VHH binders against p49116. Designs and how they scored, part 13

Target 1, 238 residues: p49116
Amino acid sequence: EGPLLSDTHVTFKLTMPSPMPEYLNVHYICESASRLLFLSMHWARSIPAFQALGQDCNTSLVRACWNELFTLGLAQCAQVMSLSTILAAIVNHLQNSIQEDKLSGDRIKQVMEHIWKLQEFCNSMAKLDIDGYEYAYLKAIVLFSPDHPGLTSTSQIEKFQEKAQMELQDYVQKTYSEDTYRLARILVRLPALRLMSSNITEELFFTGLIGNVSIDSIIPYILKMETAEYNGQITGAS

## First folded at step 1 (VHH)

Design cC1 (framework vhh_8cml_1)
Fold by ESMFold2-Fast, scan of step 1:
Structure cC1 (fold): chain B 238 residues (1-238), chain A 123 residues (1-123)
Amino acid sequence: as target 1 above (238 residues)
Amino acid sequence: EVQLVESGGGLVQPGGSLRLSCAASGFTLDYYAMGWFRQAPGQEREFVALISSSGGSTDYSDSAKGRFTISRDNAKNTVYLQMNSLKPEDTGVYFCATESWDELLKRYGSDYWGQGTQVTVSS
């Protein structure tokens, strides 16, 4: 009973690490990315429909879609993060890795292609001027994807995804009534998220640069985090 | 210095049991949720078990459910992992970590993560 998302689910406030280093480094990039990932998981946990699916299903859903949620978060928070500056620093790190013969040219090419796809996605969302409500519903559509292998409760997940799609349609038709094809232009951007390699995202923002802890292993840990401790960690209580 | 030190690993036959300990120094565990992670040869580190700061809630990986029990003793500043019905697939180096963002980020680095405690299950 009621809408899938409330107004509180539209609020998505990323607090960047402070102080800003004089020179960007892998630690600052990983902390910034980790804050966005934690914010994204906390956002998912706050949805009553998500909670109703139960812990095992919640873990499976987030493991399947964290990269899509993270990428939407990067697009939404691109200005706050100075994402272009972070991507430039990552490119510089990759060039240093070439000089140290740590990565093959083929691997560097794959990673650079991923960065270009990420930039194209963020640019497309910016050109469409996607608002906070639209981002919230796009994240919900991605979160409640029933088509990932190994999922249980797929019928209920599909119903929540359909509800997200219907509520997004209602919002867009009311708010952008003169732009008849806006919803179609927004939805056609979503398939690009599934072309983004979660392994390469992990390498760029979380692992390979610092250590060997996988996002897959950390997801259950983050999802179980006590609300008070989680709010303390994200510094801004979002 | 802030440090977590793992101990209690060893060689055990399939079906055996081990109790791992994680002792904290330089800070108190009272306000931190604590987890156990493991790394098998040639694999990335994976989640094993989690306990809330109060000890009131616990979670386990699918492979650990029903066999492993995580507990804590805040007075001793220590977290434990009781491992029963051990299988060869449980072989790996076992690490403990906190839910602090700073600790998680530092735990990505090998020097901060420490050496862990080696668990080997073979006959």
Scores: ipSAE 0.000, ipTM 0.148, lowest interface PAE 14.5, mean pLDDT 79

Design cC10 (framework vhh_8cml_1)
Fold by ESMFold2-Fast, scan of step 1:
Formats: sequence, C-alpha cells, structure tokens
Structure cC10 (fold): chain B 238 residues (1-238), chain A 121 residues (1-121)
Amino acid sequence: as target 1 above (238 residues)
Amino acid sequence: EVQLVESGGGLVQPGGSLRLSCAASGFTLDYYAMGWFRQAPGQEREFVALISSSGGSTDYSDSAKGRFTISRDNAKNTVYLQMNSLKPEDTGVYFCAADTKYRLFSEGDYWGQGTQVTVSS
C-alpha cells in the first residue's frame, strides 16, 4: 500500500526528433507522436498499482484509454512538441488540399472539429497552469477508469482511481490553498477527453506508421518492451 | 490485383434495411481502418462510417448515427455496413475504402467500385 504515485511519476520528459524539418511531414509528426505514446505507456507501466493488475488487464486498460492519455500528454508537452505549429501545418494542408485530395468534405469537417477540440483542451490546461503533479494524477484517473466496456477487475481499478482522486485533492489543497475552486476547474476538463475520437487522433498523428500498423495492434508490444528497447524508441536510437 | 468489391445494394422502401458487404482481394485488411462513403448524383463523396483496424473504435456521420452499424471480420477479409431505417436521402452509390496511414498527406486509398442503394417508394 503507500502512495499511488511517487515523485518519479511526475517526471515526464519528451525527447523530440532533432532537428525539426523546415516543412513538417507525416514522418516527423508520427515519430514525435510515437515518442509521446511510448513515454505515456512507459509511465503507466512504471506504476506499481498498474503492474499489480496483470498483463491482460493492463492491455485492456491502455487500449481503452490510450487516446485520453495521449491527449493529456499533448497538452503537457505542447511547448516541447511545438504542437500549435504541427496543428497549424495540418490545418494549412487540409485547407490547401481540400479540392485536390480524395478526402470527403464531411471527413475534413470531422478532422477540423477534432483539431479545434484539441486546441481548446490544450489552451484550457495552459490557462489553468496545470503542473507536473496535477498532470500525473489526471493521467492516473484516466488510466484507472473502471467504466470501459469489457474490463475485468473493475472493483480494483475503481479503488486505484479513487486513490488517484484523493491524492490529487490532497496535493491541490496543500499546494494551491488560496485557490478554493482549482480542483473543480481541473476535474471538469476530463470529460472532454472522451469526446475526442481515437480514429481521428490516429489519422492525425500516426499516419506515418510503417506497415499500416494500428495503435490498437501495437499496444501489447509496447507494454511488453524491455527498458533498453523502450529507451531505443523514445530516444530514436536504432 | 488489389481490389475492394462492394455488394448488397438494391432498391428498398423508406424505413427498410440493407446490409452492404465489402470484400478485399489481393491484400489483407488487418491493419487498415475501413470506411464507407456515399455519393449521390451531382454531389461530392460523403463520409458515412469508419471502423478501426481492430474493430474497437467506430465513427459515424451525423446522418448515420443510430441507424447504421459498421462492423468487420478480418478473418474473412470483409467489412459490413448494416443500414436500418433507410430514408430517401440515403440514396447513392456506396463505396468502401481502406484508410491508408498516409491519407492526410497522400493521394491514395484503396477504393471499391461502389454499390447502388436506392430508397424510394
């Protein structure tokens, strides 16, 4: 028993591919996104409570919530990623290519709406000045969600979620004692994560994946990676 | 030869149902997100439904939500669209497409030839 998260779980350092190309392309965006996804999954794997649930439950949880974890990671790492620049480049490509590409107008509309929702989410988190501890606990609340269809061990998952919520409350009340409504403002941001389509996230950020591999299919492999193999992916080592 | 072949279209009265099938040959669907699109005469091609490679995630156009269900059977290399409560405005040629990982920045997806759906009395 002990705290759900330690100080090591607050550290969330994304190493970007270097240098950023003069013109953004699907490979740079995909490599950047893959590093964030790998960092997010390694973060989850490092939590003792997560490890205690077992491999099958771990895989099911991450498959259900990877988009929420990834989106929180985008918000947390928005400056490091130059996310606004990436999104602006995607928007510019969609606007300029709308009549030349085979993309339907309805699909472009859905993608643009997704980008707008993502920008609003990241802006709201930035405006609230969410810190590293708060991000760690929000990720834990999302990870330990008992509400996803098909999950087993839902009572244990719910207990870990409640523990994450309690530790977040304790942290916010002690650190931001003069801001009485901060916790409420933070928590009301979370429902927006479930309104963001994982299919559109995959299209926007993971289009450059080799061999037409889906995120759903690679999750079990990422969760089983050894530390050296994981470090190779996150740092870009071959 | 890489090919997607749609079937199951036809003439149906308002309120009726149809099930469309999309069979792939010459390649596997295992790692492709799959979509259904439709095109009415004189209109641009319109998104209808999308299913992730695993089948764990689906998206629908506003007009299709609650009426249409997309599903897939990767072992049979086939994607389906179950269409219920059909309306005259659902009339069009229905295409399936394998969503490539490069659609946002590329010219190419795998497209079928289409199957005609007509909803009228």
Scores: ipSAE 0.013, ipTM 0.187, lowest interface PAE 8.2, mean pLDDT 83

Design cC11 (framework vhh_8cml_1)
Fold by ESMFold2-Fast, scan of step 1:
Structure cC11 (fold): chain B 238 residues (1-238), chain A 123 residues (1-123)
Amino acid sequence: as target 1 above (238 residues)
Amino acid sequence: EVQLVESGGGLVQPGGSLRLSCAASGFTLDYYAMGWFRQAPGQEREFVALISSSGGSTDYSDSAKGRFTISRDNAKNTVYLQMNSLKPEDTGVYFCAAWRDSGSLYQSEYDYWGQGTQVTVSS
C-alpha cells in the first residue's frame, strides 16, 4: 500500500485568462472560476484511490464537495487570481444593485455574508501559511468525506479519509516539528467550508457561463470527459 | 409566450383603495423576485415595492411605506399590490417586473416587464 497522494498531486497550478480587465467583467470571473473548478476536478480524478471507487461514487463525492474543493482552491490560488480585487469589484457591484433595487435586501445580505466568510477563510489560510502539501491533503480529507447522503462504499471512503489525515499528520510533524499545534489549527478551518452555500458560490462565480444549468448537473459530464482523457493517456491510444 | 400582465387599475377618489395583480405566463415565478414600478406623465419610472422569490422579504419606497402592501401567490403564479389611502400623487402607469435573485447578481436589466396598468386618483 503506497501513499494516498504522490508529488504530482501537490502541484496545483492555475493558468489565468489574459488580459485581466480594468473593471468588473462577469465573463472574466466565470472563465477564471471555471478553470479553477476544472483543475480541481482533474486533480480529484488523478487520485488512484478516487478512481478505484468507481464512476457512480466519484460523481456522488464531487457533487457533495465541489464547493469545499473550489473554496480551498480559491484560498490556495488567491494570489495568482488577485481574488481580493475580484471580491472588491463584486462588492462594489452589489452596493450599486442595492441602490437600484434590482436585488432583494435579504439576497444582498446573504451574498455579502458569504463574501465575508470567504474572505475570512482565505485570510486565515494565508496567515497559517498553508503549503502545497497541506492543501493537497486538506482537499483529500474533504473529497473522501464518508458522511454525505446517498454514498455507497462509505467504509472504503472513510479508510481513504483516515489515510489522508494520517499522511497530513506525518507531513506536518516532520516539516513543522517546532509547532506542536499546527495540525489542530489547520484542521479546525475545515468546518467553515460546510457553512458556505454552494448556491451562492454558483451565482457569484459561474452564472455567466452556466446559464440555467447548475454545477450539480454538469459534474457527471466533466467527470466522464476527464475519465476518457485519463484512460487515453494511460493506454497510449490517441 | 413569456409575459407579465398587470390588471386591477382604474379611477379612484383620494383616500380610496385598489388591488393590482400581475400574472406571469410562459414561466414560473418561483425563482423570481418581483417588483412594482410606476411612471407619471413627464416623469421617469420609479420604484414602488419589491418582494423576494420566497416572499420572506419585502421593501417599499418612502412614498409607499405604510400605505401599500406587496404579496405573492406562487401557486397562482401571481404578485399583488394592495394600495390604500391613495393620493393624487399616486397617479401613473403601474408596471410589474421580474428578475432572478438567485441568478441575477450581474444583471443590469430586469428579466421581464409588463406593459402596465393605469391608476388615476382624482375627484
Scores: ipSAE 0.037, ipTM 0.381, lowest interface PAE 5.6, mean pLDDT 83
Fold by OpenDDE, second read of step 2:
Structure cC11 (fold): chain B 238 residues (1-238), chain A 123 residues (1-123)
Amino acid sequence: as target 1 above (238 residues)
Amino acid sequence: EVQLVESGGGLVQPGGSLRLSCAASGFTLDYYAMGWFRQAPGQEREFVALISSSGGSTDYSDSAKGRFTISRDNAKNTVYLQMNSLKPEDTGVYFCAAWRDSGSLYQSEYDYWGQGTQVTVSS
């Protein structure tokens, strides 16, 4: 059996909408987030082990972990996305909603705490100086999580997760041989991903989606979309 | 000590060829993307070519496309730049750079730079 990930899976290049507006509107934020979401899902789809699980299992896995994958993507692409600026814009929009008395105090608190958690997570990853290989393996570990309810082929998923973990360990040992505890420092960040609400993430980044479309509902469509089709949509929207 | 050392530069006639080498020491290139840059007199440093850690992906500047080929030998911890059909405008100091492969081929910060090798194309 070959490695779980290849160098092709390390590449994770996000293309932002151009030009960047002076004022980050909801549309720009939503478009940027959508691109990242698509990139993340297509990344998963490009993994042979993922393909081997079949469409039903694949869909279930992505539905279970899309928020975690998305968040890792935010961290990885924070500079390219100008994430701080995006988050500031989101906060500003929320402030407007507050002034209009559209949100309850409790809801505002929850949303603001979520934004804080996102920022903190991304900052922590930046401080660790996580590289592309490490991100790829972390995403794989998150993707191949067998502990989500309703999954089939859990034994196989667990094997893939273990393989991802082993490859990450080997990589870190080889690349960061002088940093004995680097692997542990990286892995202890993963629990933070599960503390984040997928619903709030969806509300913050995807409110501009046409209709009452949920991320859950579009996941099967995205996974079936051809990469060429996706690329065409990105270029056409610019 | 970590070092990148370029070699293979020199004086050539227009239409001539050179093969540049960049040897890394003090670290392994296995997980590093490699690139060549050049700086002409009075000009800013510009991108020429890059290659992924595995060698599976390459990219070139418009000026280099069709004439230059970047390759690597990880066993030798070395990256190469084959330059064919050289022109006077290719004159400059050629620098080798290495950076951890992050999936982004273009970045503002590079982990390691060589001292450069002079390439002069003149009749």
Scores: ipSAE 0.026, ipTM 0.498, lowest interface PAE 3.5, mean pLDDT 89

Design cC12 (framework vhh_8cml_1)
Fold by ESMFold2-Fast, scan of step 1:
Structure cC12 (fold): chain B 238 residues (1-238), chain A 121 residues (1-121)
Amino acid sequence: as target 1 above (238 residues)
Amino acid sequence: EVQLVESGGGLVQPGGSLRLSCAASGFTLDYYAMGWFRQAPGQEREFVALISSSGGSTDYSDSAKGRFTISRDNAKNTVYLQMNSLKPEDTGVYFCATGRYPDWLSHEDYWGQGTQVTVSS
């Protein structure tokens, strides 16, 4: 009966690797992205409703939505990450790869379209000035999506999603009482998350993963980590 | 251990066909562009064909267009080169290659050891 999210779930603080290198490289980008991914999964695991669904359901949910959670995290942490600088470096690399005839035109087009969609999403969220409570509830709406294939407990997942939507509505109406259409403007941004390929996100941000492992394959292990292990990943401590 | 292993080379007469295979072990090809290259004795390595990670895009050298077809089976972690209407000029060691990093980075290459193709009467 209590709220889906507590005030502790509003706190979302990314610690970047320091210092930022003069020339961006895949190691720095991957380390930054990995910290955000681990922060996002630790955030999800800390929700009592999420824990209540059980380990198998938790794993299936995060496997299905990690890209949406990660993209919301990129938007929320865009300033601290200097995301525009990272994306500009990737675009510059892509342009140089065209000149060296190393990549197919179709692949470059797919990656560039993904970057443009990501930039548009982050810019739209920035223009709306989404606050920490709104981000927390948007992440919860994405996390508790009952419509992914292969899910169990879909009725309970749907109830948690509806609870997240209700609590977001209550928050926005109370906090932004003068802006009648704010909630609608926020919610219409969410479908764009489904247009972005998890495979391309993985290529852009996680190319430096040791052993060439996929995000999908490591999610079950990350969700089972002790709190100390999560803290180590978030801060970069071994 | 990360490796690419080519197979399917051999001796054929002009106008013949061969199908080359490149099997990856120790890593997955799902997110990598894959290419075929060849080298004749005393010559530099030459580009033959490229396939994107999804298989949705392919590129060929002018000499290979209309005769060779590159394809991939990510479930089998394998890339293929179907060679038709072979000419003596196609003789060489054929190598498969991929970047260490996915398509958009293309900084580091993994190479196989090659398979010999000989076209002679």
Scores: ipSAE 0.000, ipTM 0.137, lowest interface PAE 12.1, mean pLDDT 82

Design cC2 (framework vhh_8cml_1)
Fold by ESMFold2-Fast, scan of step 1:
Structure cC2 (fold): chain B 238 residues (1-238), chain A 122 residues (1-122)
Amino acid sequence: as target 1 above (238 residues)
Amino acid sequence: EVQLVESGGGLVQPGGSLRLSCAASGFTLDYYAMGWFRQAPGQEREFVALISSSGGSTDYSDSAKGRFTISRDNAKNTVYLQMNSLKPEDTGVYFCAAGKWLRSYDSGQDYWGQGTQVTVSS
């Protein structure tokens, strides 16, 4: 029927915690990350096609792809978040943990590799100068992934993913008409998102959430929030 | 104005029970995790109990496990702490706190109440 995404789905405005602390700490990093996660979930639930799949499918999709959506959000909001500064602080903390023998060398190497992959991804997106429309469609392609285990509406999800790909192609062709291979360069970035561990993302950005509570456990709560409350607390009316 | 107001504190004998309430005004608790913290005389604030925004997940300090129960009623914009088998060591000012991502070791919550005094003494 109509377009998969409207102009309202292009708007993605992260509101950072204020005031910024004199020194970065786990609380500020976690709060910043949680706001981005909330914004990403709100973005997803605002899509009519997403709502049409039903509550159970919506929860399953977001549980499967939250790390991919979150990582795309990190890349999109890197400047607003001062992401490079946050990652530098995490790296410094990890290096100090080696000196103090608080973490195993193998674990630290896994986390450092994840940070390098994240930096590489964000740098590649910045070099491609990905715009707001492109980010919106990339998030839609990731969200409407029909290949996650346990999904019940796989053919409908695949149709929405194909629609997202078609609308992205139309946008890129019209907006960047002189760059014939831009779409290919953008799409080949997506597989890297699935190679990044959601467990390591959780350790870096969400460590200590209500003890040992996982992101998977809180997703249904976020998706069930009243729209007015969600908008009033995070994005406001826009 | 945004505020959290605690109530239900008082003087109780060892082995007694108290039910604390924390009512929010000026904002909605629906997406906030809620926690109870206490400060004993001459001590730092310590974690007591946490509950997720939906109520599906709870966490307790070692001293509170098996004796205290945290619960919430989002429709009433209120969180509760049921305290059973109270000991003199439980004496202190009890504070409620609201945060998007409450962590048991965090002191930096989004909102804090003024506190309610709990005294366990004969």
Scores: ipSAE 0.000, ipTM 0.148, lowest interface PAE 13.2, mean pLDDT 81

Design cC3 (framework vhh_8cml_1)
Fold by ESMFold2-Fast, scan of step 1:
Structure cC3 (fold): chain B 238 residues (1-238), chain A 122 residues (1-122)
Amino acid sequence: as target 1 above (238 residues)
Amino acid sequence: EVQLVESGGGLVQPGGSLRLSCAASGFTLDYYAMGWFRQAPGQEREFVALISSSGGSTDYSDSAKGRFTISRDNAKNTVYLQMNSLKPEDTGVYFCAARSGYWDTLSEYDYWGQGTQVTVSS
């Protein structure tokens, strides 16, 4: 009954920390990434269909897909974040670490492969010129994934995913009527999100978190946070 | 003022175990990835193990994989290295080190300890 997403769910505005340092540091990157993660979870919480699944299911879904949501958010907010500059700095540091034999070569290889996959994904989305409505529905498709192990209410989750797919199709066909294959080009990009390691994402973007927390641990807290508490976190007010 | 102090080194027989500790004073480990390094006489310092600031990610040298476990307790401002199935080749001075990140040239290891001697011999 009614659309899965409203115009309010299309709005996705990231506020970056200021001032930007002359040299990027792990704390600035972590704060920026944390703001994007908080924005992504607040976005998910605002969807009535998501609320209807209940707290335990909501937590399980976000734990399973936060890396996919975060990566879509990185692509959508790449210009606001200066993501290319961040990734270039990470690559430069890793190349220097190889030369100085400071890290395991196996770990450096895994991290470099991850950065390459992330760059390729973000470049493909930019080349397709994905709009705000398309991003909202792509996020909904990955959020309402019924195929993660341990989920309950999988039939209802699948119905919400199908609804997201149908509404995306309707939007693309009406808005980009001249490009018959646009939807196919967009959807074929999604499988790449599942090839990216959430552990490597956490290490690259969340190394500056207070050392007694992990993304898995923070998710239930963020999902239960009231709007005022959430806004305090993303503005750095408390 | 800021200091890392290693402890737990000693003499053990091959196949034995040791637990090294690294206690930080004058700063908190909450923002720091922590590494263990070792150096044998006449050789360069080599990487052994790394743990992220959150504790969610660990990395090991090939020689340490399956035998050593790195862990941290931020409430105690301490990092640990559990060493099992010790070999004579593991002999050396073990250092802990703290770094604030992976990716910028300013996040090189910020603090180093003085080291603790580990000797694996009969």
Scores: ipSAE 0.006, ipTM 0.309, lowest interface PAE 10.3, mean pLDDT 83

Design cC4 (framework vhh_8cml_1)
Fold by ESMFold2-Fast, scan of step 1:
Structure cC4 (fold): chain B 238 residues (1-238), chain A 122 residues (1-122)
Amino acid sequence: as target 1 above (238 residues)
Amino acid sequence: EVQLVESGGGLVQPGGSLRLSCAASGFTLDYYAMGWFRQAPGQEREFVALISSSGGSTDYSDSAKGRFTISRDNAKNTVYLQMNSLKPEDTGVYFCAKDLGSWYRETDYDYWGQGTQVTVSS
């Protein structure tokens, strides 16, 4: 029937906590990341195709792909977030911790590898100059992934993923008609998202969450929030 | 939810040995450094030992070096502290701790067990 995504689904505007502190800290990073996560989940729940799958399937899909959605959001909002500054501060702290022998070498190695993969992904997306429509369809492709274990309605999910792929192809071919290989360059970036550990993402960006709650445990609550509650979280009104 | 349960404490004579265990649940142990801390009555908690996520590196307090050995079994979600040549000064409640995952605070641990009592009496 109609298109999978409307123009309203292309709008993805992150509002940052203000002002940015003189020295970066886990609370500022966690607040910024939480806003992006809430924005990403609200974006997903606003898609009619997503709503049609039902609450149980919606929860399972987002639990399976939140790290991929979040990472795409980091790439899309990298300038607004000053992501390079955040990552540089983390790297600087890790280098100082190595010199002072305060953190384990294995943990430092895992985190540095994750930061490198994240930087490489974001730089690749920036070099390709991915636009808002392309990001929206890439997010839809990862959201409607039928291949996660434990999913029901996999046939319907696969149909929505194929629809996202078709609409992305149509958009790219019309908008970037003289760049024959653009779509292939964009799509080949997606497998890297599944190589990034959700546990390390959680450690880097969400360590400031109160009560030792996991992202997995809060997903059902975020998806069930009314628009007013969501807007309160996004705007930082408290 | 993250849960840490310590066991293996008890009463021992000076020069004796004890093996403490910390059973972990609610998180992927493989990704986190784990530590042991102790606290005597009226004192602040003090660091005893740290083990990296893979078990490839360990750190010890000066008082623990050469006497205590920290180890882990990621398949069993368990961290151990083997204590040898125990002294009366080692008396205290021993706590297992999960590293916060934060590089902004070198000493932060985000979850603590309830502890196990170690008493060394002459």
Scores: ipSAE 0.006, ipTM 0.171, lowest interface PAE 10.5, mean pLDDT 82

Design cC5 (framework vhh_8cml_1)
Fold by ESMFold2-Fast, scan of step 1:
Structure cC5 (fold): chain B 238 residues (1-238), chain A 122 residues (1-122)
Amino acid sequence: as target 1 above (238 residues)
Amino acid sequence: EVQLVESGGGLVQPGGSLRLSCAASGFTLDYYAMGWFRQAPGQEREFVALISSSGGSTDYSDSAKGRFTISRDNAKNTVYLQMNSLKPEDTGVYFCAAEPRYSWLGNEYDYWGQGTQVTVSS
């Protein structure tokens, strides 16, 4: 009972490592991405509806949708991260790697296509001027996706997704009352998230720090971390 | 599971030759740029030679140019380092390294072998 999300679930504040390097730096990118991933997992864990589904269902949901949550987080935090600068540096490096023949052209093309899709998504969200409440509900819609294989509580998950959609609708209609088609413009952006490869996201953002272990494999550990450990990963305690 | 195993090291006199081999398992070399590195006692690992994923380009350290040749046989899943005109200064543990096929950096090496000892002594 009550709303799916409270005002505390709207707060999504990423603390970046400092300073941002002038040149491409894998450790900086991976630490920044890891902080965003941990922030996203902590956000999901804080939702009472999510907790109510139980540990096994929670793990299955997050393993299925972490790339969608992470991508929404990248869009939401694009300014704080200077994401466009990071992506431009990666593209420049990939173009040089083609000329140096260090990687297969097919693989470089796949990675560049992924970057272009990501940039297009982030630009579309920025042009729509998506606010914190809208991001919170979009993340909730993605999190409570009942259509992933292997889920055991699909009816309850669908109920929570529908509740997220209805609360988003109510918010948009009241806050942006003059823009009748805003909700539709926002929702049609979501299918693009499923076209982006989680393997390529791992390659771009988590190479060098997580190494030979997939994000899918570490998710159960992240979801079981104490709150203090989450805060340490998010802020980089010194 | 990715493994790199170096072989072919040994004791050789100055001016001699050795051929090192690096056998890869758990992945296909066609997708990886491959490098040789060495480490002398008390020193940092230093770059020796690189071969691109296609074999279309090679690069060498200044000390290795004209003496060493890197090559690959993707059908045998193996990389080689032919070392000629060996000097005492070439003594060290030689490591094979691979960049993941999915690496967008081209210069990061994610997989390393345990090394093979090369000793050049009279």
Scores: ipSAE 0.015, ipTM 0.236, lowest interface PAE 6.7, mean pLDDT 82

Design cC6 (framework vhh_8cml_1)
Fold by ESMFold2-Fast, scan of step 1:
Structure cC6 (fold): chain B 238 residues (1-238), chain A 121 residues (1-121)
Amino acid sequence: as target 1 above (238 residues)
Amino acid sequence: EVQLVESGGGLVQPGGSLRLSCAASGFTLDYYAMGWFRQAPGQEREFVALISSSGGSTDYSDSAKGRFTISRDNAKNTVYLQMNSLKPEDTGVYFCAAKRGFDWLTSPDYWGQGTQVTVSS
């Protein structure tokens, strides 16, 4: 059978809102994050193996792993997004919120811990100089996770995950032949993604969305979105 | 005074169209995501449509998708909902809502007063 991912699945190009504002604001952060989320879901739905699992399974998988995919996307697109600048702006706001009693101290601490974990993850990926092929296969490994509750076709999902792992290994061994332990260094980064709260990611990056619109509620619509509708969302053309 | 004011509601026959407007006064919409919600008597408020502050992304409820279009004009400080192929089940009070800021709350910052939409023969 052919490879799990083709060269088209390695390409992951985020188009940022333009122009970048002089001062960062909720609008720019939310729009940037929304574009990355849409790009990540479009990437997933373009994989033939993913399509073969069927709509219900596709929805369940993405609902379970969107935060992991999004976080990998943040790391991959960190420079394009000026992610460090965004996180610094959020930290500054949180410090001001402590003084103004806008949020409970416990919630602010949870959010600050999440930002620290995110910074550490992105720094680790940057130090490893993870390339586009490696990111694509890491995303495939987290997408085809068979261990989420309520999944059907778990044996097929596991086979796709194993295929992703094998193809990543082949790529790394061929491309980085001098670095015997590179694959191990890459793979040990993945467990950190499971410890990142999707609720806190939503608060940090999607706070510009109105109430009663959660990421879980929009996932089925994004996955069913026609190509024209999707292109409108990711390019901001309409 | 800070307020959102809806207009354009009314009585229309099934299959008809209405265009709702939501005008903001006392603040600018530049950094606000805008949404439309509706509420029928005895029901919870339900989400209808959303547009990001830039206008670059939109989302719709299943019932609204393909029939309704949300748009915004920041120069006029106004958001719109174009409703086509209206059905009796679209009947309700339509509210606009605005959300901005780093409060990390999922509730809107501002709600409009609502405008009645009635789809009946």
Scores: ipSAE 0.000, ipTM 0.141, lowest interface PAE 11.5, mean pLDDT 81

